# VHH binders against NADH dehydrogenase [ubiquinone] 1 alpha subcomplex subunit 10, mitochondrial (ND-42): the designs that were tried, part 14

Target 1, 347 residues: NADH dehydrogenase [ubiquinone] 1 alpha subcomplex subunit 10, mitochondrial (ND-42), of Drosophila melanogaster (Fruit fly) (p91929)
Amino acid sequence: TKKYSVFNAIFDKTSKRFDENSKVICVEGPIAAGKSKFAKELAEELDMEYYPAVDLDLIYINSYGYDMRKLDPQLPPSCRSYDVRNFCLDPSHDLAAQFQIRMYMLRYSQYIDALQHVLSTGQGVVLERSPYSDFVFMEAMFRQGYLSRGARSVYNELRQNTIGELLKPHLVIYLDLPVDAVKKQIKARNVDYEVQSKVFSDAYLSDLEQLYKQQYLKDISTHAELLIYDWTAGGETEVVVEDIERIDFNQFEADIHNKKMLDWRFPLEAEWCEARIKYCHEKPDLMNYFNVPRFDVPELVRSADDGKVWRDVWFNAPGMKYRPGYNADMGDEGLLTKTKIGINQGI
Short names: E, the ipSAE of ESMFold2; O, the ipSAE of OpenDDE; V2, 0.75 times the mean of E and O plus 0.25 times the DockQ between their complexes.

## First folded at step 4 (VHH; framework vhh_7mjh_2)

Design m5 (from a10 with Y52S G108T; at its last look DockQ between E and O 0.30; V2 from the best seeds 0.00; counts 0 for: pae E 13.5 > 2, grease 27.5 > 24.2)
Fold by OpenDDE, look of step 4:
Structure m5 (fold): chain B 347 residues (1-347), chain A 125 residues (1-125)
Amino acid sequence: as target 1 above (347 residues)
Amino acid sequence: EVQLVESGGGLVQPGGSLRLSCAASGFTVSSNYMSWVRQAPGKGLEWIGRISSGGSTSYNPSLKSLVTISRDNSKNTLYLQMNSLRAEDTATYYCARDYTVRFEYSSTWTYFDYWGQGTTVTVSS
């Protein structure tokens, strides 16, 4: 991918790539609502790029396809993997805090990629959930006692320091299901760790619904357009597309007091360029807040002893000795011609 | 035996600058990730920044404009340059050897296995 610079901006105008479909769409809804299917179909119908829901596979499966979770039997409990399955089976575990923070991080990262895509190509994007709605899960977990006050504080600090750097979505689509329907769908799809989970109680699911509707959707609607559908019995993607086509996303351009689409009002090409540069080249800076270690929350701290064991196990795993592309034992070639030796280990 | 010894702390006026040193023994600073951490009176530990084995630096966004981390390989010493010091920067400053696992541009986990005893910085008029 050609690097976009200020110099290139003279010849490559971002605004020229934008059309009516250059939109960020986020699909939201409760668990088991059918978001994946719908979002994918919507993306296809609108000729947009589809971004599936993030999960911790992005962390635990390395570039060579090795699942690091296989190492868990060799690791101290504090160093073992903890993903959505673990949360469903043991939501009170100390690693639940780290899990949720990582989910936010992954959603945040993905969203930056999506913005980069839109700004660089002009092609719209459809995402399953977003970093904006992630707090719904954090708060629900907290309400049910699965997160400590300290963990919540760390999460909120991270959010506060990162979320404002993004451009809010043009459109949020909420697939609405009552709690009973959600339960029914969970049973129907028959995922073992979900069906057996005490997490999906009426209380938790009701909290999710309440937080989504009364906080997230309410807040995001000040900026984004909002479509809500009763999706209890499913729905037709074509109907939603028709509704989207009826929306005038530019109707607020002249109203400086209206927050609708405010993040996307770029009167000058230079502003478009700046936005593009930000998300294309400054992602590492945007992610820096996630690199700040926390010492004040016990469940977010690992002992040195455990850490040592973890390090020894982790970096001896297949494909983990060096950075991706630098592992000869995994079949990587051209190592001598590469300008940078990518060592994974700081030692 | 691994040892980290911080020095350079003291009393400084607001707006002043200070350079802290961390002399390491028992391991090579340039072969490791090194971090600076501080603890203000009555507050928790706060991470300041890091220098990688490759020499790249990362900082706490809240402190980035005020601090620079460097090292002298020949002296096996880590440095923290602080400028425009404020009363809020009063703290005990520690150096530590750190281990970081990264996912893309973000750290998935960081821990510190060796710490110095710290050097105290007091910013006061």
Scores: ipSAE 0.390, ipTM 0.759, lowest interface PAE 1.3, mean pLDDT 90
Fold by ESMFold2, look of step 4:
Structure m5 (fold): chain B 347 residues (1-347), chain A 125 residues (1-125)
Amino acid sequence: as target 1 above (347 residues)
Amino acid sequence: EVQLVESGGGLVQPGGSLRLSCAASGFTVSSNYMSWVRQAPGKGLEWIGRISSGGSTSYNPSLKSLVTISRDNSKNTLYLQMNSLRAEDTATYYCARDYTVRFEYSSTWTYFDYWGQGTTVTVSS
């Protein structure tokens, strides 16, 4: 009777959610490596939740399916859309810096969702890249002259203020392709803006490979298990699954010098519960750590006049005027009779 | 009509302390994210810190040991406590409302959509 308390009853549930498959797996590799096919197959085989690569459709497609990029003719140049297509075709544009910061923010946001899923359900996750490797792209863009040193400074400050709030992955899988194979795969995918792009030069792709191998993989391997595969001709997901099954994710229990899984070592059930609360209920607070505004980099700052035009255009777009479900111009039946439309009510 | 009014600025000696206030009207401070920002004469804006709708604070890393943000929801008022003031802390101090745009997949971005007129703090011997 004294062995079991109300405290133990409240906190026992978190530890019971976890089994051998309650893992965070990140699939990494160069562009066009076949990460999507592999990551989806891996998630299916392991009965894990798949998180695809982020893109700016997450920002530009509203909840009614309207593409906010159609608003660009009504917007000042500083407020216009800029996505991966724009980057591939015009990488030296002033908006490239904001684009890369938004990519980091989207990867960070997705990773929080993945942590929330693991901690609330016990089901593992497979992500296509992660916020931990995002800096590889920022640094490669900087080396190629696509980002100013000021923009790089802003990115590094944002990363420093945010990345420590996450839990590092349990496993990283790197799909290795040489640059010439990457270029062949880009052509084979035959996406028009990728094929036409000035970005996917030997220099840029070599910078990505060097940054991945000499910085990211070295750093993450001290915390996560690391599997590397030659993927030049592709590979068999089944072989990777077998290799994963042989990994002892708990070897730190028997070897005091092992530093792997440090972020996932919780001595108390209350600490598991605190982590679950953080990622399930405090995501807005985590995302607001990105609000360390730097006003010294002109390409990352909107003027007040441009901001006003953007708000007027954006929040009068189809589906944005009222709360979801109350946009009669989109066919909704809901009505607002006494509620004034405010800046915070358009979403 | 949204309005933010800063007060509590003035002359203070180096090493001194000062508490600034920001009275809000036309909206509820506790339902929004709120920030303090400063601008030294002839310089750009510098973000100081933020308080979330839930009361969590975050700070500019270069200033976090010197400042504390709080609020009084009954007065709809935001505060900035500053300690160990230095000559380089001489600036106009603004409070600002963080405008948050949520997209369907829970991605968020923040702007400062309303600013006060500012209150001037001068730190000099």
Scores: ipSAE 0.000, ipTM 0.239, lowest interface PAE 13.5, mean pLDDT 81
ESMFold2 (binder alone), look of step 4: mean pLDDT 80; pTM 0.784

Design m6 (from a10 with Y33A Y52S S106D G108A; at its last look DockQ between E and O 0.26; V2 from the best seeds 0.00; counts 0 for: pae E 9.0 > 2, grease 26.3 > 24.2)
Fold by OpenDDE, look of step 4:
Structure m6 (fold): chain B 347 residues (1-347), chain A 125 residues (1-125)
Amino acid sequence: as target 1 above (347 residues)
Amino acid sequence: EVQLVESGGGLVQPGGSLRLSCAASGFTVSSNAMSWVRQAPGKGLEWIGRISSGGSTSYNPSLKSLVTISRDNSKNTLYLQMNSLRAEDTATYYCARDYTVRFEYDSAWTYFDYWGQGTTVTVSS
C-alpha cells in the first residue's frame, strides 16, 4: 500500500473517493447462522470487499503455509496452541483466556484493515463479525466459568483502551436464529469439535443470544443502522440489499445530538485525511495496546523458561527464521536488495 | 553472565521526580528490548513501559504521562524518568530484558528473560 502522506493528501482527497457504497457493514449472528455465505454474497452484490471471520489460523499458519500447531509436542503446555477447536473440546483450559483476547485482537486488526481500505479506496467493506461484538463471547465464556474474573478484567481493559480508536460501522446486519435452530445447524454442518462440544449448551447459546440482542445490538444501534432478519430458514441476499438501499445514511448529518454515523461525520477534508493516516500508518501503535504484559492474571503469564523454549522452537520452524520474504530456504529472492531488516526477532 | 542492576530508588516527596537507572552487563542494551516493571506493596507486578532495540518506546497507558524510558548506549544503561510522583507510585522497580515475538497477523507475545533485583521507591510526605 502506497504511503499516504499529508503531501499526498493535497492531491488525493479522501472524500472524493467516497460514494453511497463507501460503507462499513458488519454481519453478526449466532454460530452456524450462515454468516459467511451471506456476508460473501452481500459483498459481491454490493461490490464491496469481503472480510471473512478471523480465526487463529491467522496466527498459527505462517506466510509460507506452515502450521505452527505442529510444534505443540515440542512446546511446554503453557506455550502450546489453543484455537477454537481446543476451546470447543476443552473450554475450561487455562489458555481459553488468551484465546479470547487473541480473537478480539484479530478482529480489531482486521477492522483497522477494513477501515484503511474504505478510506483509501472508497470501496465499502463487509465484515463477518467485528471487534465491537467480540465481548459477547467473552461475557458468555465468563458466565459459563470458562474465564476468570481476572481474565475478564484484562479483556475489558484492552477493549476500553482500543475500541474507541475505531470508526463504528455504518450498518450491522444481524441474522437471527433461535437457540434450537442454532443447535440444529451445528449438528447439520457436522464439524466434529462442535458437535462434541459441551460449550454449545442451551445456557451458553442463550447467553450469546441475550448478550447480542440486549447489549450489543442495543448499544451499537445508537451509532449504526441495524437490520435484523429471521434467518432460521435462511434468507435472500437480494432482499437485504433492497433494504440497505432504502436506508438514508446521511439523514442524521444535521443533527449534532444524534449519534448515528457520528464517527463518519467529517466536516473538513483534513479530518478525513487524519483518519486515513491513522489507519494507514498508525496501526502498529494501535496494536501496541495488546502487547502490554499482564502479571496479575496467572493464566495470561508465560514463564521466562517456557518462553525461551517456545522461541527456540518457533524460530527454527520452516519459514520462521527470518521475516516473511527474507527466508532464502523457503525460496525468497532479492534479499540483498531489500532495505528492511529481515531478522525475525523481537521488536 | 547477564546481569541487571537497578539504582536510583529512595524517598521522594509527592510531586517530586526521580530517575532510575539500570546497568546491564553480559549483553548490549541497545541491541535488545528493555522494560520497566514495578510491584507495589501487596500488589501484583505492573508493566511500566518498554524501549525496543530500535529505540521506540511504548508505555502502559495508565502511566504514559508520568514516565519516560531512555537509554545510554555508551554506558549500557537503561533509564526510567518519573515525574509528578504520587503515593501510589511507591513500589519496587525492576528492569528486565524483554522479548516480543511477532506473529504473522499483528499478534505478539512479550516475555522477560532477565530481571534485576529491583530498586525501591517510596513516595511520602
Scores: ipSAE 0.236, ipTM 0.671, lowest interface PAE 1.4, mean pLDDT 89
Fold by ESMFold2, look of step 4:
Structure m6 (fold): chain B 347 residues (1-347), chain A 125 residues (1-125)
Amino acid sequence: as target 1 above (347 residues)
Amino acid sequence: EVQLVESGGGLVQPGGSLRLSCAASGFTVSSNAMSWVRQAPGKGLEWIGRISSGGSTSYNPSLKSLVTISRDNSKNTLYLQMNSLRAEDTATYYCARDYTVRFEYDSAWTYFDYWGQGTTVTVSS
């Protein structure tokens, strides 16, 4: 009947729009390229969820609003905080390697959250960088002598053990600026530790550009669609939206040997279900792939004494009651169930 | 109170064998990942191998043919069997408990949260 047809037409259209919106878009480019403004605007125009660039505030400001960096005076030097400000001002510090690995872990963790969002809601996502491009920064830091050969080896083993578990993006948008324009934009942003920093030399920024273009973009474009824009003077997000609307994300269907979108080809309903389970319910298992037994790089290993001090200070900070490693008095039975989470687990 | 006590070190001739022990107290060895690590004079730490809480072992590839890690759960003791010892195997040998901090965004690497004081192995004639 006519009533049945109307219901089916409405249902089919909604499901169709859901599939068309269900994309992972990564915005890439050098520091100070305007990625945040562009990515936020793009997400709004496409009705997608925006994922801003990660930073270590995500781990140093706890759920109760306490800044764990305030603990530094109580901590051994090896356990103190080290974030992007520290890197810009003191890039040769022993903690630089740990910092870069934490940045990869945060980007990996955020990417899982983004996949969970797409697979649970159908809403697409726009990320400001991702774990797939993180190695660009590790390699540039290595070339400048900020990371040891051992630390680089550890990073690469971690990446090899983890990155293959994710689904590569559908689209990468690269905002291109030449090195001299990047340096001008760093000054214009006027962030004190960036302006003072010696990190953003011609050599470092050229290494980043070369690694992005010759390794990252070349490799990711075998799977993702790639849009590149000269962003030296900025641009209009609406133009990029129009270009995205013209992309055929299904061109692989005409050629069985085409590798585009391979990660997102699910011919069976069960495969969609497996992906949803993996990214919605198995994040701890995915994060466990970071547990590799590399103890041969001194700047990435804490002594037993330092580890004990860190644990005692960290888990007694304001707002950290009932966190992993907290051990309540045995006389409080309710707290025992919460303290059982803090045990060390091997691979 | 967590403690690890290594024993079994000493003087060994080249080509010889030695078994090191690590007695644990204050925690259960079978419920934790455990590692052996060594430090030769004037050198950094060198990871030897690990036994996971589930009993799976993994080894430093450069040492794989020389070492075997085992444990005796009834004695709460970890062992390192070393064979075909050479002069370059002279070092202080430590056992360590692996520890991983698990927070959202605070996840860190596996750390050694407890170490023994070490037992010295000297390989010479």
Scores: ipSAE 0.011, ipTM 0.342, lowest interface PAE 9.0, mean pLDDT 81
ESMFold2 (binder alone), look of step 4: mean pLDDT 79; pTM 0.783

## First folded at step 5 (VHH; framework vhh_7mjh_2)

Design s10 (from s2 with V101T Y105W S106D)
Fold by ESMFold2-Fast, scan of step 5:
Structure s10 (fold): chain B 347 residues (1-347), chain A 125 residues (1-125)
Amino acid sequence: as target 1 above (347 residues)
Amino acid sequence: EVQLVESGGGLVQPGGSLRLSCAASGFTVSSNYMSWVRQAPGKGLEWIGRIYSGGSTYYNPSLKSLVTISRDNSKNTLYLQMNSLRAEDTATYYCARDYTTRFEWDSGWTYFDSWGQGTTVTVSS
């Protein structure tokens, strides 16, 4: 009955799972700063779940390890793959707009999963970047002429519809590298498309740094704690852990004008329960806010004919005709025991 | 406990119509995206269509003129109306709770959390 469900919810206190380590931490910084190594080590030291940087492999590599980018010769231009490699080598391509929107959607989807983890288990999370900082890449791309006004407008509408539905992080850690150090690290990493990149100019990298420091860090620091480190020569994760241990996340209790941790100040148990339900059970409703009209932005529109070709090619690709566990072409032989198919719970 | 129970299948002649039902318990269909999926004997799964939490629908283009998805929120039940049935429509039909977003859909992925046991439709003379 409905009455029984209400009483069950009253006895499931979400706040009981929380302790001092039930925190959302975002690691931010420029390209090639060493964020992945640091974030992994930080998560291990704090016994938190690590969420690596998203990339388009989450879309293009299917559950059998087949790379869908191999299908490009069979697809019309509007349906072909376009990832970070393509962006670095050909940033003025029409698919750059779709790429940036997909990056925002992937970060948004991952962030919901991270909130679900914290609210359902009480274990903290460490994420490499977040949907809150994603706009710095969009704005830098726009400043360099890689995005049209129409594409920027669509991105801004998608962000406005979605960003307010999330809970801001408790802590943002910014690893600071000047532009010249970033360029040296890109060269040292010696990744072919990064070294040959048309994107990683002084102008683009300076725009990213300015957008991070003058917009994102200023905005997020009103609600999240902020730690900034000169990471030019790297650093010791243990030092950052000690700095985190010195932070009073309840400092707002002494100052009524302090907006820090505002998203996490729930005076009623029912509000904690509602947040848990929102991110654990209502993810499809949150993602529905991405349904924004794009008819006047040609580079974001796929024709009906192109869409038909894409569906025919993609759903007849290795491992794609049927759900994971049922594709004979991949050697599968199974029963109807699995309920999940897709990228929403991690690949 | 989340449970989905499909019903309404059976034997139908070519050109006939049939309405399938899916009764949900442990959650509300109006708060979720819901999909219909079918599996022909000895073959894999084919997606039919979905209904969004807001009530709008989207169908597999090859089936759009032949099917209609609806729901009754007061009965917490999902429906699939099928018309002009052919022998090729012989399959076990499942309803599923659908967490697939527009982003996943555009990327060729689907994400279904819970399924029923299915209801079998046989189209033959």
Scores: ipSAE 0.006, ipTM 0.170, lowest interface PAE 9.6, mean pLDDT 82

Design s13 (from s2 with S106N)
Fold by ESMFold2-Fast, scan of step 5:
Structure s13 (fold): chain B 347 residues (1-347), chain A 125 residues (1-125)
Amino acid sequence: as target 1 above (347 residues)
Amino acid sequence: EVQLVESGGGLVQPGGSLRLSCAASGFTVSSNYMSWVRQAPGKGLEWIGRIYSGGSTYYNPSLKSLVTISRDNSKNTLYLQMNSLRAEDTATYYCARDYTVRFEYNSGWTYFDSWGQGTTVTVSS
């Protein structure tokens, strides 16, 4: 791996970009808790960059706004789209394993972008969930029989190979809603596939709450500050901002046994610069961990024939033949309009 | 007709080195991603590594220090160099055409098109 030189550290002082608000904040909580509204308001009040919850539209809606799900009639069943709507209505489908792995990958990719933003600009970030909490959904799915032992094994190996490459958040804010309140809010939101969902049972929602509180929050609070709020009736963002302003993120300087902020304790400028280059320039290397094939889980393997059809259909779809900005079929004009660049190439 | 033919397998002593070849016909290896995969007796398939169309490589982290993947475009042939072989490296070795694409498109499933017939490596005294 490329090391950031002392020469670069001298001429590009990353630490000069940091101030008291150069923080990574993750907003966590159950489904329908009001996380999006709260996280956006929090980011505005703290002058931080807001990262909304990931979903499969990040994969299925291309750069030109074309919905790749329209290709499903041309695809074999194993290669058809499967998003949160499909999961809610048909969670026992073989594609649920792919869905959960893709959710982790999207959270991981977004988190790298957030780290890049903080380390490059010094501006803090507010994210809706993170790769650190994603496993609660995977474990809840497994407990309900939606994932095979093999799929769970693949997920756990993928997580173990990737999670250690990131810097933990400075602060986790958990918006707490009991299962009954979650079910009431799902009805109030009145999203058709959520209301009709086969997934949002008492067992599933209870498992999510238990996994959040007894595993994720317990584990992450060793390194990150933790704020928990009863959000049953919502709350005021200003109150949370006041609580954040009372946190001493440098408390560890007075207590040798305090492990909070450990990932962010860079004693040398060279180490800050190495972190910056890792997330700014080495993202493709980090994402290579998602390209390690597994053959022992049938629902995650596609036949040669199925894969050929998928590849031909997908990369001849509107806007997919060339990289964004180079697709004549979408009205793009450019020096390299005929060059196929980067759309079908791995890292 | 697309065909992949592996060669170079055989008996090798522990600590030894071996180079496997994979000759391709019916397509161009430099235009495709190519992978090496092995299967030990009584075990499942284990991915070794990949060479991208541009020539860069990526290896299974468990095997990175022991293997090197390369190709000769003029001969349309893929190679796997193995060093410091151990008894646990005894397996049938396959080359395969690999359709890995950007991580967001491939994440969650594996797709390999054409496979060779395999070549057997036995590591014993």
Scores: ipSAE 0.534, ipTM 0.802, lowest interface PAE 2.4, mean pLDDT 86

